# Miniprotein binders against o13629: the designs that were tried, part 21

Target 1, 363 residues: o13629
Amino acid sequence: MLEAVTNPKSSLATFSKQLNGLLQAKVVVCKSVNPYFNLALENYLYENSTAKHCLLLYTNSPSVIIGRNQNPWVEANVKLCRDNFVNIIRRKSGGGTVFHDFGNLNYSVLMNREEFSHTENASIMIQALRNLGVHARLNQRHDIVLAQSQRKISGSAYKISRNRCYHHGTMLLNSDLEGVREYLRSPSTGILSKGVSSTRSPVSNTKLLKAEFIKQVISCFLLHKSHSTTTKPLSKPRASSKRLYDIEPKSVITLEQNDLLGVPSILKAVNELQSWEWTFGQTPSFKQHLESTELSVSMDISVVHGRLEKVIFSTPNATLEHELSSIPWTGLCYESGFANTFLISGIHSKEAISILKWISDSI

## First folded at step 6 (miniprotein)

Design w08
Fold by ESMFold2-Fast, scan of step 6:
Structure w08 (fold): chain B 363 residues (1-363), chain A 86 residues (1-86)
Amino acid sequence: as target 1 above (363 residues)
Amino acid sequence: DPREQIQRAMEIMFQAVEIVRRAKELADNGNLEEAVRIMEEAIRRLEQALREAKEANDPRLIEYARLMLKWAQELLDEIEKRLSEQ
C-alpha cells in the first residue's frame, strides 16, 4: 500500500520514491469506490504515468457519468438522481452517458498516443471473458457484446491529447439494469442542444465474479502488452531469483483513497470534479422552448455555462409579461426546480404563480 | 459589479432552497435531527444571500431573501417542535 503525504510517519524522500513506483506501475487496482477520486486518479495517471502502457481498474458507487461534451439535462434524469443521492459527474473523455454501480468494473488503459488501439484493448477484455467461459465479440460500434444475444456488456470512450491518451470502459458483471434505464431517461422537453447525444443499446450482465475477472484482465493485459516469453518454472522454490532470467517485469499496485488524498494535485482534481462549475457549468450552450396553451404563455431560455443567460416570455397579458420579465432570472443555475425559489417567496400574482409552477413541472 | 453581486445572491438563495427541500424530505421520513442540522446551514446561507442582496441594493432581491429566510425559519420551528415531541 502506497504511503500518502498525509501519513506523518512518511519522510518526503520515502513518499517520493513510493509515488515514483506508482507512476511506473503497469497495473493499478484502486479499492476506492468514490467516483470523484477514481476519475481524479485516472487523470493523474494520464498526465504523469511514465509506463508505456498502464491499466487502471476500479469500481464506482452508484453514479451517472456523463461525457465531456454532454448536456446532463438531456442525458439523465437529474431530479431523480438528486432525490436518490445518485452522483452525477462529468468525466474528461468524450462519448455518451453511463450508469455505474457496485456490479460494474471500470477499466482504463493509459498509453502514448502512437500506441492507441481500441481494437487491441478490447481484445484483452474479450480474451479475459473467453478464459472465464463468456463468449463475446466487438461490434461495429466498438462495444463488446455477448456473441449469442448481441447484448452490450461493455461500452468505452477515449481521450486523446498530443502525446498521451486513454481508452476506458465499463464491464457489466452484475449491475442493476432497471436502475440504468430510469436514471438515464431524461424527462426534459424542448431542449435544442449542441451537446453530444448518447446512443442506447440493450445491455446484459456477464454474471462473472469481480475478483476472478480482475485476475484474468491483469493476466491478459500483462501478456499482451509486455510480451512475456518466460514460462514459469514447474513450481520449484528458489533460494534467490535471478532477475536476469525474468524477462517480463510484472508490477501491480493496489491503493486506496487515503494513500493519495494528501497529494495536492489529486485533491484539487477531486474538488474540481465535485464542483457545480465542472459538472453543470461545462455544459455546452443550449436553448429550451416551452409553451402552455392552457396558460397562454411561451418561454424561451438560453443557457450558457449551465446558467440562465436570457429568459423571454410571450403572453397576451402585458402586465403579467412585465411581472415575469422582472424576476431576476439571469445568472441562476439551470437545475430542476430553479423556479421553486420564487414559488415559496409569496411575492407573485396568482397568474405568475401558475406559470412558475408550470416551469417547475417542465424542468 | 452589481450584476455579479445579483447573480451571486440568487445562486446562494437557490442553493439554500435546495437544502430546505432536502430538510423537509428528511423530516417527512422521520430524520428530524439531521433535518435540523441542515436547516441551520440553509439559514446561514440565506443570511449571506440577504447581505449580498443589500450590497447589490436591489429592493426586490432584498425582499426575496427576507421571504426565503422567513419560510426557512418557520420550517425549522416546525421540525424542532416535532423533534421535541419524540
Scores: ipSAE 0.000, ipTM 0.210, lowest interface PAE 12.7, mean pLDDT 79

Design w09
Fold by ESMFold2-Fast, scan of step 6:
Structure w09 (fold): chain B 363 residues (1-363), chain A 86 residues (1-86)
Amino acid sequence: as target 1 above (363 residues)
Amino acid sequence: DPREQIQRAIEIMFQAVEIVRRAKELADNGNLEEAVRIMEEAIRRLEQALREAKEANDPRLIEYARLMLKWAQELLDEIEKRLSEQ
């Protein structure tokens, strides 16, 4: 798709022409497993694609992807993800939290707002599955489930703006279903959040080979979307004559991360998705109540934009309560270990040190 | 930006606390020369945190950074005294 040219002036002209081709492509297959790049590419195509319908296919390395309006401390084990180098990333679409790994295929259908249809987009995936011998259906919650077991194999979400939208989802081909058990179960207690809560469902893998599923999805997408009634001539082509390998080269573009290193808006989007201010700072306001019977203390925290707004302690010991309330909590990022900043012998009493350790263990 | 300065000061203090904790462990194990070296690094970081706190004009954070710096300096003096009396 994007090719290198040795002449510096002609390489810029060639890049520009190839970038314009990307923006007109009906199908984009991204070979990068970098979730920050893949989500940035999705948003770039959403904002800039001139195609009436565009299908983006990609796979992410192990990551927890939270919805636009979710609280990561409610939806995931943030500390465990960090310790195991599992990325936590806030996407730009709404809905619940999902775990991605190499056994998952992501699809995204980008389109004009007036053409949005959850059921129509799902029907393309269901047809691709049936063509490969997997019998699936759409359930009442708009998940794709196996017809026999009713286990979920694809969940989806969407983003809608004034003129454009995308509907994207997962397809469980051969994911580590046990892996989600640790990462998607938060150890946090006492949180009252305004964020959207995820709904858990029994899941299963389709066990389909990724390359075969990709070919089938592309075929079904191109066939389905090519039959627009508003722009087609009176005589429609015979769709039944199309085979999986009869794909026009200009309709399908395959790309690598390096193909788009020169696009400033993509780099900017990657940097935003990697930032603390996006992932954690965009968390809806929440409150947390923590109690220790052993230490005879309770703590009430209010958090705004991921930062401590107010911290209130209650304890029978008035001197200890005053000591704890004198600590400059306001403005600290809400994250595991924030109380460790104040864990210094000789500055605080032994009782305060015990409470600071308890806070670090609880958050 | 005052909020960014506050966050930076807090992050620097967190880093300094970990260095002080390690220095104390080294001193307790008899590795006094290495303890002195990393304590000097912790003090430099706390001095930076105090500067950031002052630029943010946060009186509580300034006071806390000053207390941490005083405590770290006293611990360094104690370790240096142990080293000189070997």
Scores: ipSAE 0.005, ipTM 0.323, lowest interface PAE 9.7, mean pLDDT 81

Design w10
Fold by ESMFold2-Fast, scan of step 6:
Structure w10 (fold): chain B 363 residues (1-363), chain A 86 residues (1-86)
Amino acid sequence: as target 1 above (363 residues)
Amino acid sequence: DPREQIQRAWEIMFQAVEIVRRAKELADNGNLEEAVRIMEEAIRRLEQALREAKEANDPRLIEYARLMLKWAQELLDEIEKRLSEQ
């Protein structure tokens, strides 16, 4: 419904009116599979939506989404994700790490703080599932589980500020559950982190068709929630036959990435979410202890904002210990292979080279 | 392709390190003028690696390229100082 943002200057008044319509919308369906854009859109609606309740629906291309206060090196196989072109993205809400793929549907309910309710939001999803023959219930953790197997089909998280909040979650329709297990299995050892740890639960797919589930969620949302918008649900008269409310809701907006990339705050949010400084640099401070009995060395690393703050070696050879401590570790990004830069320099002793190789193999 | 560009940046950086090794050998043997010439070539290659790393938007490789460039510049400054003292 929105006009393309490729020429916002020539259509400023029309674009502004369409943007105001988006901010009053009860339901937004985003067709972009770009997880950076989808999370930026969610934040934009969180900050700017005037609707009492707004439902955002989207699907992300394969990605690992870590919580606001998590350590990606503890929660995910960062190297495997990189090698398989699986994005690792830090969201703005708290909680644990999740894997998204094309078999998952994301929902987000944006609302005023006083309207927040886990139970109400979950009841909408549960009713949509029930209408499609899937019997589910809310467990004590506020996860949605299948009634028979107790397996989790939807996990959620939230962000609350002074006036606004959102409650968002996943719905496993036909996700790659084996891929979930592999990407979320960190190979890292010896990490002592202040970050929030994920709680893993047995998961299952609902096996529902995405289009049918979207239709039911929209219908249940519009029937269950009241909205503070002044826009009447009835559109102006049209020549075509009237569709059923649950298949063509009057307050439903469908949009593409290109419709909104011209909005400065959305572009800024996309750029932030794509940055190393956001995804890895916002990692809570942590320490890592590594030992090699074969090389008779231990290494203690302190990491702040994703960068090496302090590296301490302990070895019986004082000359070797001094040599290793003289390497300019401070300020390097904590990433697999950070020691490889020093390995290729050719400046170091044979003993130091062996330790640098061990570090590269261990991190 | 980001992977192809990252690999290219690493290859350029590795080539620059080999030039730095040669420059150190030349400097150690008293051939300071040639060492300076070779170090200037290494620095140009490391600047290329940094540009490739930035274009690929790989934060780890950007920091590695910056660190190697700093080391090469410090070594060049030391060789130039020794040359000026001759």
Scores: ipSAE 0.000, ipTM 0.216, lowest interface PAE 13.1, mean pLDDT 80

Design w11
Fold by ESMFold2-Fast, scan of step 6:
Structure w11 (fold): chain B 363 residues (1-363), chain A 86 residues (1-86)
Amino acid sequence: as target 1 above (363 residues)
Amino acid sequence: DPREQIQRALEILFQAVEIVRRAKELADNGNLEEAVRIMEEAIRRLEQALREAKEANDPRLIEYARLMLKWAQELLDEIEKRLSEQ
């Protein structure tokens, strides 16, 4: 476990040694349940790890994790998440939206690009499951499913750059599968999005104890990472009393959030992931059309980088249309209740107030 | 960049409006001294938003910032009058 800085000279020397150990570690187990920190740590290891293969294991407090190119207002109930203190976070990998809670284990395999393999990484998880009596297989969509029921127990995604990549996924141990559906059901209507849509699959829990599964995954990973696709057998097998791939405790690092918040790049990554500009501002461009027959109004919204680019109203009342068009919509953040900013008596007409309330109720 | 200037002015404006709403709630609940304090902060922010709107030369934003500043000034005057009557 890394230590926070307390004395500049002693802390710097100790911290540097601990940080070098982290960057060379084959397995990192993070005890933090902070999803912003866990994703920042994943990215830090992706950019800085010197290990050929590194396994990161962590669990997030209740959070909705959207893919790199997704629209959160299409994929999630943003207002419900806010009201229940469920974080909405944009990860750096592609793919669909997932809900994490304490009954889920996240795994991330960081590696050189040329070593990327869905099949090989999945085989590590499948072997760990088999060792604990759970029979699973990889399906055509590269999800891990229970062999008998075909229900998904692990979904995954990846990020690939020129030289490095990571393949990460979930493992449903004992998550609240019924509760998950409410957070992932968007109330939004009329959205025409260029974002990637999530594909829903029947899911199940393995019902394995987290500590037991972690031990098995680490064992299977360390055995697997020792192999090379081009290794030549040069001699007879090792003596039976001495294995080639013994597990060393120093290959596995356990850490807490406070151990690494002193690293500037990790703190910057946490701040980025917590920012509105990252989570919502990176949303692919979209348009939304809303109509109210009762109020005899329609509204067309164009949203770029999560902000209103253009807002067009159509109504039979020309004075009202002019009033609504005079509101400085351009640049305003797209979010539930954005029209509430303009609900001030004495500034707008009664008719405009009714329409502003309708917009707030519709978004 | 005029677009960035407009965006910055809008962010300041919306932050100021939220402060004004909180001040009104405080005043409605009888906490007049705290309401005055945060209203003074809101007015400073609205004045900044108006200056930035003028620099961006956006007539809509200038008019809206002026209306919000006038409303905030009127509310502050009302709260100060109530405070002096205690």
Scores: ipSAE 0.000, ipTM 0.288, lowest interface PAE 12.0, mean pLDDT 80

Design w12
Fold by ESMFold2-Fast, scan of step 6:
Structure w12 (fold): chain B 363 residues (1-363), chain A 86 residues (1-86)
Amino acid sequence: as target 1 above (363 residues)
Amino acid sequence: DPREQIQRALEIFFQAVEIVRRAKELADNGNLEEAVRIMEEAIRRLEQALREAKEANDPRLIEYARLMLKWAQELLDEIEKRLSEQ
């Protein structure tokens, strides 16, 4: 869990002003690189923003972000992420897994359900890119790709509820593309999952400077959404007239993590996103089959809510099979090296120890 | 930083697990006195891992550290018993 930070210099008046401004803001730029906070902020704006369209921009420290209904052990190298301080986080939107680092910019457009348009939101990004000399288009999978190479520079996902939705995505500015491949390469085999599988595409960086891209995205968003405010079938006002009156001092808010950790719903969301029960426990039920011809053993694992439900061994040696089946597997967290928990005991035969080592190497 | 605390706890935990595995191998080969010596080191490291896991408030690591510590203590007791029977 994230520890609450107390800032004695933040007055209640300052806090109230920031909160009221946030709820009405057309654009929010978050300077926090904490992915738990950034995703919690996104959910907060999704639920509470009063703006017809709100754009959230943020960058996460190195993180693997899995979709709502995905299996992290299928989508990522969980052990490698942990060893390298790369966060694994389950977001609240559907779709596939992505890797974020400091060379990526995340955008999120929060809106009322009737305003949803992935094509319109993508057009804003494409226009910002074009203004900076990068020619891009939307492909058939609704990814943004470079026009000439067809390499993906932005993937996106969405969450739709009864009254509200958000469409969010990545923009590869200067990310570590080797790191992307390594962290998203699961070593796990034999998993039969009911979860959503990621679709991989060749990726590229735009090589744009983040500050310049942010300025262009904000400009294009404010201009574009100002012209899209009509709910009546009327001709849009002249562009010059709209531009003069659409940009207000309170339309763009820049904030830090400490500005909002005092909001109970944001803190609750941060705590949920950091929990094992959310990230791993929300994994759709799955089964795994592992075989070793060398050890003449097979193993069938059933996993529910990220925990071992049943483990079944098959081996020609009945005594060994009984020994392995007697190990208290049920209720243990499914994670890389869970069998290492059992390697410590002196109660296991040499044959059982060999199998436990094989399990540790396989999961 | 909670993530650094968790990573430190994991590193200490797996280092301790490796020491316990070496201790068991030493004991199985009859090197009981050396097995006791490194088991005491492993138990100290597992106790540290448990403290770090509690400070990081990671229920999963707390559970695993406690289970591993219990088994390490049982293994040490077994090795000491075998040593006394020599």
Scores: ipSAE 0.000, ipTM 0.212, lowest interface PAE 14.6, mean pLDDT 80

Design w13
Fold by ESMFold2-Fast, scan of step 6:
Structure w13 (fold): chain B 363 residues (1-363), chain A 86 residues (1-86)
Amino acid sequence: as target 1 above (363 residues)
Amino acid sequence: DPREQIQRALEIIFQAVEIVRRAKELADNGNLEEAVRIMEEAIRRLEQALREAKEANDPRLIEYARLMLKWAQELLDEIEKRLSEQ
């Protein structure tokens, strides 16, 4: 039958025990490729993990991840992303925009603020690379680059609060570098933004197998950050015993999103990250100036919380200028279709219709 | 969910704009009585959008809904004036 698998209600005590295991874990490997879930899980571990150091590893389906204080219309080709089902997501850490796909591995080191170190966290990644034959180093911007070519293979960002922090980044294993270029190339013109601008760097893939890199990162992390590594560390399998590499260490948890569907704060975070109000509404205030010589018009737009605050037109035709200014622009979401509602109204002059089409083509 | 309330209010506004467009076409073709009836429906929908916007507690959307109501009311007043002059 096509009946849904109905799990009986778990006892609160059993669920709490399982959840406590996750919160004490030194390493979490998430098998979900849902970027909203993965970022919500990261935030959940940031707020609730009791481990002194916790490593989260995951891969996102194709996504443009913008920094906390960035303008998506400046940083990405929003329309191209939508048309190709590439998610645009605002993370909670600062810094620049990155593109994730299945050829990328994301890492996040969550820790108490007193333990924060860019160089120490990067050294774990660099050691894992060296163990697999990739010679890499940290540059002056704290990016990980290939030693010979100087091409960036890992960029990172962080979030710091009073008691907790995380340092997270990418590792380019076999990503679509042509796709990266196109999705991060905004077609928008005339934007004057208060948002943080991305610094673009030449990138390269390491060409490492994801499974092998994950094994090395976990090993290096447990050796350097985990207090328990000084007590009988995981060793090679003994010929006559149960295979040790088949045994999940107590400090390493592998999970999927369904394992955490019962956690209300995670679902709330997923909903927030998926919202227009978070991704676009948290955009820093900006202004845009557009001109058309052919239509003899200019337009100045002020945008606050992703919504139109003020729209000013300048044209030598006073009647047309008054008509355009009478359109109720204020409060509309800033998006490529915001003028379309007025095009469909049919109440506008031929000249105004031409300008509304120009706006739709320009934004 | 504020996101769902905002989206609902915007959908109602969009529907009302379609009705205003039809009313304008009717008025331009001399069908003033029909235009008034359709405009009354558009205004009722915009009043509902304003209620939804207030429930969502979104100041931007509230302002936008108010501006749309003002626009529709001005057009209705113009059509009614033309009707009274027949």
Scores: ipSAE 0.000, ipTM 0.242, lowest interface PAE 13.4, mean pLDDT 80

Design w14
Fold by ESMFold2-Fast, scan of step 6:
Structure w14 (fold): chain B 363 residues (1-363), chain A 86 residues (1-86)
Amino acid sequence: as target 1 above (363 residues)
Amino acid sequence: DPREQIQRALEIMFQAIEIVRRAKELADNGNLEEAVRIMEEAIRRLEQALREAKEANDPRLIEYARLMLKWAQELLDEIEKRLSEQ
């Protein structure tokens, strides 16, 4: 729909008309796998959608998505993610860390604050699953679990402001569950964090085809959220979702990333989500204690807004301790390899270099 | 604010060090002209960091900025010498 056009002058008029359609849409299916764009689009619809209820569906390329108030160095293997080109991204909703890949479908229900309901939104997903032969229920933690195994297939989180909110979640269709384990296992030690901790649950895939599940979710959403047609969504397994979709075809918009590259607020949101200051700089304050018996050194670090605030060394070698303490640590970004910055100067002793390498290996 | 000045000086200094690292890589690969260009940018940033360190009156940061600037200037001299020998 919001595809690039061949005539530059006609593209502006077409773009404006299509953008207005997007803001009125009841369902948006985004074909982009760029997690920065998808989260920026979610926030754009949260702020600008005029629909009473809007459903956004998307899939992210492999990414670790941390909650608004979490510490990425506690929740994820940051170095492994970097080495494997797996993005670490801070979302704007609260809650725990999740891993997304091509076998996952994300859903987001954007609505007025007074319309917020975990149970109602979950019932739409559960009905779509049931229509495809998957029996699921909501557990006491508000996760969607398979009825027989009790394994989690969908977790969710939300963002609430004065007038608007969104409730978004995952649906495990055919994700790499072993990869999830590796990326979400932090190697960091000695961290005392005020950030929100993730709680882990046994997970499973539904094994559903993404296209079929999307069709069912759209049908159940449109039926459930239509004012005069809101009834308990109980359908026969043979019932076709095509008829419900056909009733309101103009309410469903499908788009690609390139359709919205010209929207300044979306680009601004993408840039913010990609920034170090957002993803790492918004980390709640924390402290870390590191100790090496072999090098006879300990290090205490305080980190605020992702940057070193105070660094204290303890070692029996007074000259070495003085050397390490003279390094201007304060204000450096807390990241793997921050200590390696000093190695390129050539001004440090062999003993200090060994300690700097140990710090880099530990963070 | 002395705290903000120290943090800003550190940020500028370490950004400049990253440029120096890249310049060395370019020089090692034989791209001497581009290495000189970005080294001149790195030196300007290190001079800015030194000025801000002096305003913050942090003796450790001032000395470290001076050492980084000296290292960068020595590297630029070496790259310019190699360029002139082509």
Scores: ipSAE 0.000, ipTM 0.252, lowest interface PAE 12.3, mean pLDDT 81

Design w15
Fold by ESMFold2-Fast, scan of step 6:
Structure w15 (fold): chain B 363 residues (1-363), chain A 86 residues (1-86)
Amino acid sequence: as target 1 above (363 residues)
Amino acid sequence: DPREQIQRALEIMFQALEIVRRAKELADNGNLEEAVRIMEEAIRRLEQALREAKEANDPRLIEYARLMLKWAQELLDEIEKRLSEQ
């Protein structure tokens, strides 16, 4: 039975109140494992949050996350990711490629531009680790490493605009480190890309329980930022940190994907992040050179916005070269199997079919 | 559901491509009238796949469908030319 009368005006007022609460929140814990939603939420908070400092915590289902200006075909095994249902997603921040899975925790500190500090944000994470018995430090590359082994446990990136910025990173709790190597090893050869290249470092898991780490990060964040002391070291007893978290429950919001289905800008951002035009179409221009000694052919490809701009073949057989050049390559999406669409395109030569198969196997 | 529409478009397109392959074999063996008949069916299916791809708003599928439709039309034109010459 209905306990109260509901109407469109009342629904809009309730939604507006809930949305205003989110935008004022000091901490947002997102329970969605959908990486498209989590990245869209991060951007939404970046653009709209009124809090001086906001901490967003989330975990993504298995995904390869490439940086804003990277080439996915250089940074990842695109076909393997597709075959194993591992999402490839372009984020809006710069930097290198990372693999996320359920054993990783993502953190994002959204703040006013003047508040940006790698060392201060890292100090919050390092203190949370220390409270749980893990000794870590910030290295010269601004990665968080285990103090003794020097193995990286957290990498980060950032996005800065006029008034706001976010600094986000990973925390390896219990991730599949073998999976990281497999998905981030591109089989592609001969690519000359203007995209940003990833630098790989030896990694390790902290082996901390996610729920316990989340509690400590929230406590350390609230203690650090409630004092407006972004330049002061964070040093707090574990019990004191937990008490402060309990004192300000309204400053911590936990949400699910369905809580924000009514926000058009979030749905638009999710749709953009899921699009081929964003993930692959935003790839910096590149060229690829492929050779087959067995087939006596070479191929030069120019790719712009993820689409074939020029394809040039060189082969001793002039008739074969003419047949291959007659294929309207320009405008095709650069992706595994693009050549397979031409296997029955009116090409009569068995040699041309062999070359099309070779292209499909090479890309 | 865009995912179901994408899957439908792909399935229709691949079925059409099998018909195109069969038409090419028929034409290569001199059976031009039958080749024309099944090519017309393949083109109708590719046109449906293109409509489904456009409704799903998938640029990759739209491009694939357009290219396959173009190639199928060029093959049909070639077969019809051969038929008119005999």
Scores: ipSAE 0.000, ipTM 0.239, lowest interface PAE 13.9, mean pLDDT 80

